# Ledger of designs, part 18: VH-VL binders against DENN domain-containing protein C297.05

Target 1, 138 residues: DENN domain-containing protein C297.05, of Schizosaccharomyces pombe (q9y7q7r449to586)
Amino acid sequence: VNEIPGWNDVDLYPLFRALSIPNILVLFEAALMEAKVIFLSENLGMLGYASQALLHLLYPLTWQGLYIPVLPRRLISCFEAPCSYIIGTLSYFFHMDDVPLDNIPLVVCDLDKNSVSTFGKIVRLSRSLRSKLQAHLK
Short names: E, the ipSAE of ESMFold2; O, the ipSAE of OpenDDE; V2, 0.75 times the mean of E and O plus 0.25 times the DockQ between their complexes.

## First folded at step 8 (VH-VL)

Design n7k (from n7e with heavy chain T31D S105K, light chain S53E; framework fv_gevokizumab; at its last look DockQ between E and O 0.53; V2 from the best seeds 0.00; counts 0 for: pae E 5.5 > 2)
Fold by ESMFold2, look of step 9:
Structure n7k (fold): chain C 138 residues (1-138), chain A 121 residues (1-121), chain B 107 residues (1-107)
Amino acid sequence: as target 1 above (138 residues)
Amino acid sequence: QVQLQESGPGLVKPSQTLSLTCSFSGFSLSDSGVGVGWIRQPSGKGLEWLAHIYWDDDKRYNPSLESRLTISKDTSKNQVSLKITSVTAADTAVYFCARRSYYGKYSFDYWGQGTLVTVSS
Amino acid sequence: DIQMTQSTSSLSASVGDRVTITCRASQDISNYLSWYQQKPGKAVKLLIYYASELQSGVPSRFSGSGSGTDYTLTISSLQQEDFATYFCQQYYRTPYTFGQGTKLEIK
């Protein structure tokens, strides 16, 4: 299903350069359970690349929630959406107050600091499957 | 070098409006992700957050006081003001202004010295 | 509202001691926790932000730790200038709230 060697590595490169493998697995687990994912960066391109890379990790599954890799400040109310989403915004626009307290499970990823914060319960893959995936990604 | 300084009336009579000004240097409210907030401390008591205003004019107020508070900024003067209406003795406190920015994950990273305001008839 | 509790209101210690001050939140605040130092007549000073990040210009003897609801400020070797009141504060959700303070006194 991945028949173009190196092409998917290039598409995923920004994510793997920005984040540790354990953090990428948390994002993958969150996306599989259709949680809410917020990407933060000072770099607009990074927001787009990381969001796209997360979608590629889901292949052949397709994302059915909101997908707004670069959210302008005036649309900050989109964080109130009750459905699953992948939303990116510039770091200096984002405040945790903009996300309702009950809008969980949620993952906030700061791409510039290799930081992944989880809120609420993220359903984890089995311990053996996580170990296999971590070994595979190396 | 970031510095903030509060100025206020010192003494205010009950039912009047308390007006405070924060003058600052070493940063600008035209800088993205920067804000200024107000915190007060009654004598011998803990700190209470009142309000803050950001570079993009986003404003947040302590809900218990919101009906009496107005925060505003003058970016060209490097000033932020706070008004508290209908003051009572409970509003007697040292009032601090402080910078808040995304760079410190929105902590209050620099504070003024504080200004004492006494509400007394 | 998220309540912040510092269970110890005062703490006696000597110069050179290792001191820990604790702070508990009424709910998970996900490391959006700051530690401040307050001395009479002085500006309040930020020591630690995001639970464990040392503010620029703060001596390395200060450190922060914890997660979820439980957080700790540590001074590894107490100095004369460290006798002050220490406050924790959550900035996860409005209203941003402070602990009651822990006064560090000379033993």
Scores: ipSAE 0.194, ipTM 0.726, lowest interface PAE 5.5, mean pLDDT 86
Fold by OpenDDE, look of step 8:
Structure n7k (fold): chain C 138 residues (1-138), chain A 121 residues (1-121), chain B 107 residues (1-107)
Amino acid sequence: as target 1 above (138 residues)
Amino acid sequence: QVQLQESGPGLVKPSQTLSLTCSFSGFSLSDSGVGVGWIRQPSGKGLEWLAHIYWDDDKRYNPSLESRLTISKDTSKNQVSLKITSVTAADTAVYFCARRSYYGKYSFDYWGQGTLVTVSS
Amino acid sequence: DIQMTQSTSSLSASVGDRVTITCRASQDISNYLSWYQQKPGKAVKLLIYYASELQSGVPSRFSGSGSGTDYTLTISSLQQEDFATYFCQQYYRTPYTFGQGTKLEIK
């Protein structure tokens, strides 16, 4: 992953340090199907690293949805956007009740606790492909 | 292990204020993403969500009862309190407190055993 | 508010039976549905979340299915300890609402 051309400046270490490979794969799958992804952390820097790392993993695909690495609490209404998004916010300001649930799958990831919660059906990669990716990410 | 236990007066007179306390262990309301809610069940009827309080003191109420409800927490004591003002016979029910967090995928994953409160003259 | 309806208030069954309990929402709740087990004097137990996800520690004989407005809790082979009241809950939006419950009794 670190050998992807043109992405030498992206540091994947924070994400891989924070999350298990299976959780990273869930996020990757969620992003591939243009789901909603919410990153939570008590560290603003981690939010930036995580979202950037996820975008990096999508290479050569480019994220087309809403992208807000750090959402301040005063703009919590952005979670109401009826579209795919990758949004990070401080965990101690986040309430699930502020996120409308709809037919678009949602993945909420707490970076500090290596926790991923899925709301809706995420299209999963084949077992073979998942295994290959897992092996390469280790 | 996570445990919750409700406590209340058992009997309350009409028009008075009902005070309930939820004492819990196995988790802390200082942890981000954690909340505690109250649900009640009148005899022979379904469950009704009343209120919820989060670790950051954010509070949510059932709109139908919001004007009569006050939820609060004491993080140091691992307690959540609920007050219901101007009670009537309709408030007679078993009152439960339950945890809601991302650990339980935002369902109520742990409940207390409930405490019966009867409103009667 | 979203209304949750369990049309069957009481159901009789024997140990070993396959049992199904249904729950209907007044609108599409997009699988944001949980099932709980309630026994007298015991804490309510979460069984299923997001319509079909088994809660940790819950026996595999419990399963959930459904979509849209109609959901089902299934016990593949009823055990003695499974006689209890079961109720569904939507968390699609606040206020969260519950079904009236289905009491599973010994035949």
Scores: ipSAE 0.579, ipTM 0.863, lowest interface PAE 0.9, mean pLDDT 93
ESMFold2, look of step 8: ipSAE 0.017; ipTM 0.637
ESMFold2 (binder alone), look of step 8: mean pLDDT 92; pTM 0.940
ESMFold2 (binder alone), look of step 9: mean pLDDT 92; pTM 0.938
OpenDDE, look of step 9: ipSAE 0.200; ipTM 0.767

## First folded at step 9 (VH-VL)

Design d8i (from d8e with light chain Y97W; framework fv_daxdilimab; at its last look DockQ between E and O 0.06; V2 from the best seeds 0.00; counts 0 for: pae E 9.2 > 2, placed apart)
Fold by ESMFold2, look of step 9:
Structure d8i (fold): chain C 138 residues (1-138), chain A 119 residues (1-119), chain B 110 residues (1-110)
Amino acid sequence: as target 1 above (138 residues)
Amino acid sequence: QVQLQQSGAEVKKPGASVKVSCKASGYTFTDYGISWVRQAPGQGLEWMGWINAYKGHTNYAQKLQGRVTMTIDTSTSTAYMELRSLRSDDTAVYYCARRSFYGHAFDIWGRGTLVTVSS
Amino acid sequence: QSALTQPASVSGSPGQSITISCTGTSSDVGGYNYVSWYQQHPGKAPKLMIYDVTNRPSGVSNRFSGSKSGNTASLTISGLQAEDEADYYCSSYTSSWTLVFGGGTKVTVL
């Protein structure tokens, strides 16, 4: 059986409410590449919901990197991790200087502004596959 | 080559304002924050605040809150620091410095801008 | 935030080692590994010598080393040379995510 278990029971609405489908696809493509993903919001709940939703979109793949959906300010050194990560933090506390240069691409997503910024190269899915996924996710 | 070029020396009267520029070159401007540090003649370094070049967020030293404004212009890769209501004890060399991504340090410094406040 | 405490001056003979202390609190030096050291020659901008307590940027001599114990960070200059005569400042981040400098230490090579 190749069906996604429980997909129809997972609440992905917070992510789709916050972001356009093209932006969600950029996040998905970045996560498939095991890039560094940073979520920003003024709302702590949104950080958790968006991070969980991104993980569920990867099914059946499992995230192997760091996963810290709400990073307290005292742990800001976690951005220095050499591995891939999905980290969320309050947008007021985030500074690009907190993220050292590394060998893998970075995506910064502001959930409050529907903004996705990429640093480095993100490999895009084919145009036809992107169109199919966009239609399915609506 | 990575560098920060600051605007030239200024002479101001008490009560005036000054705006110092800091033009970045040789790196991606939005990847690094800019901090402002001043040094009165014969004195030590005083942190004034910083600005996030990506989000534009600022964090000012409490002593200067209400008198300082830091801004960025990403189209010219330039940071600005404006200090208002100048007093004679604001006479100092004003440095801009790039905040490194290796840690919480300032790895590239401008040469400094002397601001003299005299009657 | 309170300034970090450094000695006003330190001196040494050529070839000797000297150490500059930088004392803060558990809210800055003791609480984070984000201590940096800067060298400033007269009339020049500061230069980063040590970051993250112990790391040297490329191009900085291995004669410069950093360490920390509790609330006190230290910069050690081994093999002291005339060109090391300068002012040295430490800095640290604080629990409020602001930055504080030490008062500076004048190093004199005798």
Scores: ipSAE 0.008, ipTM 0.544, lowest interface PAE 9.2, mean pLDDT 84
Fold by OpenDDE, look of step 9:
Structure d8i (fold): chain C 138 residues (1-138), chain A 119 residues (1-119), chain B 110 residues (1-110)
Amino acid sequence: as target 1 above (138 residues)
Amino acid sequence: QVQLQQSGAEVKKPGASVKVSCKASGYTFTDYGISWVRQAPGQGLEWMGWINAYKGHTNYAQKLQGRVTMTIDTSTSTAYMELRSLRSDDTAVYYCARRSFYGHAFDIWGRGTLVTVSS
Amino acid sequence: QSALTQPASVSGSPGQSITISCTGTSSDVGGYNYVSWYQQHPGKAPKLMIYDVTNRPSGVSNRFSGSKSGNTASLTISGLQAEDEADYYCSSYTSSWTLVFGGGTKVTVL
């Protein structure tokens, strides 16, 4: 268990309840390579928990991209940002045509369906590292 | 009633261009993307691309890159698809389709526009 | 752009249940959780039957259902009726943000 200063209130349980370990690992890999990550849910609270949990998993690395845990529909243009980002939004507000083509890989995670979709090439951890991380997350 | 009204059939020569229109009605045009799908005679469906009706950014099938342009006119709630450098194998029925608000599918389709390319 | 793989044809008798498969590869289809199914009668535009693998739009008969296992999505038509005779297409996102259709399946009611 990683302790992040000032993040003592981070609860990983919602994320681990919503997603399988393999899916969490994909998100972790996506974040490590500074890809675009989109969280979808019908529950706004879940979006906050999920994104925060992901950032926590990155410790001691600090996310340098755009970070918007809950994106309102009126700010849908944020998906057009030509940089890495972690953005959460209500599932029924999001469609793939909201995200323009880019050379930055995209991972879309539906928290309600335990679903992860990858677009572009995601750099994967070695099997050894993946196994170690998986064991640590269990 | 939600519907997509497409322009009429077109007959073109090889090398020419065609521009098909798709007028949306019965819903807020900018809330949904428009996709174009074509179908050659006796063949299956082929996705051509889509356009965001709010921002106008596009995504085209790799096969059609450079030859296709999709546009929107929000004032008339109309989407357009232009295909250039036409050849005989472009002969097909061209459909516009609305991306559904729920999920990631096409829930409303136009009736299709036949484009015939012949010498 | 590689298409999803469907059987060319599937047949059944009235009242029977038939299943159409739609197979992709993880390397080619990045968004396989967004599989849709369309029904097309001759001379008509396609009609959405299933979206997001399992969801049925309003107005679509509950005889149509969708499922997925691994890289294969399936459309099941129960209680087959004459009106179900049509072409059926699956679709999904590719790993390149694009959309791809299956080759289509001709369903014949014997």
Scores: ipSAE 0.739, ipTM 0.909, lowest interface PAE 0.9, mean pLDDT 93
ESMFold2 (binder alone), look of step 9: mean pLDDT 92; pTM 0.947

Design n7l (from n7i with heavy chain Y103W; framework fv_gevokizumab; at its last look DockQ between E and O 0.77; V2 from the best seeds 0.00; counts 0 for: pae E 5.3 > 2)
Fold by OpenDDE, look of step 9:
Structure n7l (fold): chain C 138 residues (1-138), chain A 121 residues (1-121), chain B 107 residues (1-107)
Amino acid sequence: as target 1 above (138 residues)
Amino acid sequence: QVQLQESGPGLVKPSQTLSLTCSFSGFSLSDSGVGVGWIRQPSGKGLEWLAHIYWDDDKRYNPSLESRLTISKDTSKNQVSLKITSVTAADTAVYFCARRSYWGSYSFDYWGQGTLVTVSS
Amino acid sequence: DIQMTQSTSSLSASVGDRVTITCRASQDISNYLSWYQQKPGKAVKLLIYYASSLQSGVPSRFSGSGSGTDYTLTISSLQQEDFATYFCQQYHRTPYTFGQGTKLEIK
């Protein structure tokens, strides 16, 4: 994955250390369908690594939604954006009640707990494609 | 095993403050994404959400009752408390506490059995 | 506030029957709907979340369906222990609101 031209500076290790492959695949599937993705961590650096890694995994697709790797608490209203987004924020300051739930699926990922919660329906890859991707990520 | 149990005074006089306590086990309010809420049910009527408190002490209230409600927690004792001021007969109900978490159904997945509170002179 | 309406306040049925309970929201709640079972003296029990997801430990005879504003709880084959009151609840937005309940009684 790091052999992709122009992406040599992307370090996938932090994400793969933090999350299981199945959870990474869920995030990948969510991003593919232009869902909402929220990263949570107590470490601001992890938020940057995670979001960048996810974008990298989407190659050659380019994320078209809102991208805010680190959202400060004072800008929590950004979660109200009626569009796809990848947003990271400190887990301590995040509350689901601040996130409007609509017809756009939402995936919330706690990087510190290796936990993923899905709100809405995420379109899953086929079993064969999922297995292939999983094998490639390992 | 997750368990919740409500406790209250049973009887409260009008204009007084109703104090309720929710004692729980099987989970902790030190875990991010976890919260406890209060719901009440007047006799023969539906359920009404009152308030919710998160692990980080963030509090949410039903706007219709917000001015009279105070929710708080004692994480060390695994307790959540609710106070309702200036009670009237309309506050007579069975009061429930229930758990809610980001990492579960995001519904009230575990409830207490409820405690009856009657407001009467 | 989002209003939740269970038009049927009571329903009589027999063991073995297929039972359906309906719930309507005053606006689109995007499937963020839960069903609960309430019995006297017992803790309220979550049955279904996100309109059709079965809560862990709940018998498979319970199922949920619907979308938009209209939702249905179905008990495929009613058992003796299923006689209770059933509530729907939206968690699309605060304040969270519940239906008035449907009491399922023995015919």
Scores: ipSAE 0.850, ipTM 0.932, lowest interface PAE 0.6, mean pLDDT 95
Fold by ESMFold2, look of step 9:
Structure n7l (fold): chain C 138 residues (1-138), chain A 121 residues (1-121), chain B 107 residues (1-107)
Amino acid sequence: as target 1 above (138 residues)
Amino acid sequence: QVQLQESGPGLVKPSQTLSLTCSFSGFSLSDSGVGVGWIRQPSGKGLEWLAHIYWDDDKRYNPSLESRLTISKDTSKNQVSLKITSVTAADTAVYFCARRSYWGSYSFDYWGQGTLVTVSS
Amino acid sequence: DIQMTQSTSSLSASVGDRVTITCRASQDISNYLSWYQQKPGKAVKLLIYYASSLQSGVPSRFSGSGSGTDYTLTISSLQQEDFATYFCQQYHRTPYTFGQGTKLEIK
């Protein structure tokens, strides 16, 4: 999974160490469709590294939404933003009741547990493309 | 695997405090993303959500009842409790506890069988 | 508060029938709707979440559909064990509210 042609493997290592390939593909699919992405961890560094790695996976596309890799507790109202976002926060004060469930799909990812939960519909890559990407990333 | 069981007094007099306990197994409130809630059903009526509590002590109450409700947990005993103050005949219902989790449906995916509480003099 | 209405309180049907139960929300709930089955003396069972996602262990004869304010639960071929009361519930915003229920009875 370290041998990705044309990409800096060091920049992607935090995400690939924390998550299985299927879960990384869900995050990639969510980002491509401009969904909402929430990263959770008890490690502040992991929040930043994972958020940055997700942006790198989009290359050459650029992220157009809100980007807050580490959200402090007092700013939880940012989850109410009516646009796509990538937001990271510490697991211990995160509550799903603070996140409006609207028509924009949402993915919540716990980097410490390799867990991904999806709210709404994420448009999946074709089975053929997913299989090819999974094979190349292993 | 996952099981929840309600216990309560059966009969409570008007103006008293109703206390309910949910005991559960097959999951823990030490697990992030997991919570337990209370729902009630008066005889021949629909279901009414009352409150829920999460692993980190975050609590949400039905606003119409919030001043009368207190939810609490004891993680080491796998228990969640609900108190309803100043009860009236309108509080006569079957009371259910149920699990809620971010890591699944985000709905009440496992329920107890319910316990009947009657408010009568 | 979001009101959930199941306009039909009771339906009669026979084993093998296709049954549709409807639920209407007072405002858009963006598919954050669940369907539950209740039988007397038994724990309530989650069938469908996010309007159309089938809960694990639920038979595929159950399906959900709808969007916005209008949602349906369909049982494609009734079995004897499907005679029960069915509730919809929104989880878009607190307080989470339920429909009044639709009792499915044998003819």
Scores: ipSAE 0.292, ipTM 0.756, lowest interface PAE 4.4, mean pLDDT 87
ESMFold2 (binder alone), look of step 9: mean pLDDT 92; pTM 0.939
ESMFold2, look of step 11: ipSAE 0.214; ipTM 0.736
ESMFold2 (binder alone), look of step 11: mean pLDDT 92; pTM 0.938
OpenDDE, look of step 11: ipSAE 0.536; ipTM 0.872

Design n7m (from n7k with heavy chain Y103E, light chain Y92H; framework fv_gevokizumab; at its last look DockQ between E and O 0.09; V2 from the best seeds 0.00; counts 0 for: pae E 5.1 > 2, placed apart)
Fold by OpenDDE, look of step 9:
Structure n7m (fold): chain C 138 residues (1-138), chain A 121 residues (1-121), chain B 107 residues (1-107)
Amino acid sequence: as target 1 above (138 residues)
Amino acid sequence: QVQLQESGPGLVKPSQTLSLTCSFSGFSLSDSGVGVGWIRQPSGKGLEWLAHIYWDDDKRYNPSLESRLTISKDTSKNQVSLKITSVTAADTAVYFCARRSYEGKYSFDYWGQGTLVTVSS
Amino acid sequence: DIQMTQSTSSLSASVGDRVTITCRASQDISNYLSWYQQKPGKAVKLLIYYASELQSGVPSRFSGSGSGTDYTLTISSLQQEDFATYFCQQYHRTPYTFGQGTKLEIK
C-alpha cells in the first residue's frame, strides 16, 4: 500500500488483520462508486481504524459523502440519509431494519467476523485491475 | 435464568381494546442490546409478529396492524405491554412475548408460554 | 413483506431418522434466519439462529445451513422428544415473518 503524504497517522494494520483482502476489495469498490458502507464491530476503536483505512485506500480520491466513524444508537436515523455514507456502529446497536430498503446499494461489513454483505449491485473492478490491486495490497 | 410470562384478559368483546402484559426476569430492559417483542398465533395457523420494543424505547410495529397497536415498557417492573384497539374475531389467538438479544443477533431467543385471548360477544 | 415458505407442512419420520426441513425466503435475507421448535403447552424454543448458529443448550443433532433465500434445518438422528412443529423466521427486515410451520409426526 502506498504511503500517503500527511496520512502517517493512519494505521492500516487493524483493517488488514480483521478482513481478508477480497473483503477489503469489496469495500474499496463500494466506496469508489460512492455506495453506502456500514461498519460493524463490538470495538469502537476498530470502527475508527476501519473507516480511516478505507478512506486512505481511496487516495487520491476524497470521500464526498457522509462520514460517521462511530454512530450512536440515538442517531440511527442517519442510515436514512439519501446520500452516500460511510458509517460505523456497534454491532449490538445495529439491525438491518434500521436501514431503509431504498438505501441500496449498500455494503455491510462485520469487522469482527470478517464478513461483507452486499445489498444491491456493486460495480466491480475488472479482473486484471482487481488482481493488480490485490497483489499491491498484499 | 431468562423467563417471560404473558398475561391477558382471556376474553374480550369486539371493538374493545385488548391489553396484554409481559412480565420477565433474568434480564432488564435497561441493558443495551435487549428487546422484547410480541407474536401471536391463531389456532392451527402460523406465527405473526406484532411489535417489539428496544431497551432505548425504540419501537417497531407490523405495518398491517400498526394503527391498532401500542407497545410500551416499564423497566422498573420488568414489564412490556401491548394494546390492540378495535379487536375483532380475527384477533383471537395465543399471544406470546419473546426476548430479543444480541447474543442471537436479535432473534427471539426466549419465549413465554403464551396466553390465549378470545374475541367474542 | 418477505414471504417464508417451508417445504412441507407435515412430515412423518421414525426415531433415528435423518430429518430435513427446508425454508425459502421470497428474497435474500442474508442469513438472518432462525429455527424454532413448538410443542403444545410449552414455550417456543429457539434452535438455530443466524442460519447456522446453534442456540445454547440445544442438542448437537440439530443443525442449520443455507444462504441467500434457501435454508435447511437438519436433525441428524431424530429422538422421541423431537416430534413437534418447526418454524423458520426471517428477521432481516420488518415485518418479521414466519414460515407456515412443519409438523414432524411419528410414523
Scores: ipSAE 0.256, ipTM 0.780, lowest interface PAE 3.0, mean pLDDT 92
Fold by ESMFold2, look of step 9:
Structure n7m (fold): chain C 138 residues (1-138), chain A 121 residues (1-121), chain B 107 residues (1-107)
Amino acid sequence: as target 1 above (138 residues)
Amino acid sequence: QVQLQESGPGLVKPSQTLSLTCSFSGFSLSDSGVGVGWIRQPSGKGLEWLAHIYWDDDKRYNPSLESRLTISKDTSKNQVSLKITSVTAADTAVYFCARRSYEGKYSFDYWGQGTLVTVSS
Amino acid sequence: DIQMTQSTSSLSASVGDRVTITCRASQDISNYLSWYQQKPGKAVKLLIYYASELQSGVPSRFSGSGSGTDYTLTISSLQQEDFATYFCQQYHRTPYTFGQGTKLEIK
């Protein structure tokens, strides 16, 4: 954890608490390819913590897309953005009918259910690298 | 095992209200991201999506029919209902209900067998 | 709305044939396309999603291909149980819409 710059226990803890290691790796792979990432939770704090944890997981890379860790209902049209993003919203407000599916892959993560759903093609890390990262994170 | 079954009146007179019920098992509308929708097929014609309802009571309607449609659910009975007001012969069709969910990749992954409704003057 | 068109309403074929069924969208749908099978007296069955992904429990003789606006369903070696009506559906943008269907009949 503290052995990789930017991958500190405290920085990544919200993801470990909410998600299995395989699901965390899917989020990491999605973020590396600049996909669209949507976080869902009934807990506002969790949306912020998980979004920030994903940014820390990318170190030394910086996120260049849209970043809105807590999106209010009145701004649901932000899901229509034709670019990569990390957006979190309350699961109660969210419906996939509000998200156009385009050529940029999409990942929907429900933090309360350890659920990661992908749409489009996410480029996976090699089997060897995934195994090493899984062992390292736990 | 996911199963859906439609029930309806069979025969309805013009200008009356058509009421349909979808009963299902193997999943619950208490699960986030789950919905049930209605699709119809007039004889010899294509499929037309009518409406769907989600676990949190959010509802979506086909705009061309929206003024005549009402969808509702009873989560504890595992049922979804559709009403179509002011029916005409054009509403004669086989009516299907189907599940929609994140796990089904937003496709309609399980369907009922359909129920025929005939509107006859 | 995105219109889905299946230009062929009926196809005739024999057991063992390779058949293809086509579907065209009125605009680019980025591979968000599903194929369904409908048989009389049975529930509609999902075959293919995301243009080419095989649904669990569907025989491998079914495959999907295409991109942009043009998509196909292929049955590599037709079986007796495959005589049915097939239709496509886009889920790129709401409202989600269906093709008119293609009936596959015994020759």
Scores: ipSAE 0.180, ipTM 0.717, lowest interface PAE 5.1, mean pLDDT 86
ESMFold2 (binder alone), look of step 9: mean pLDDT 92; pTM 0.936

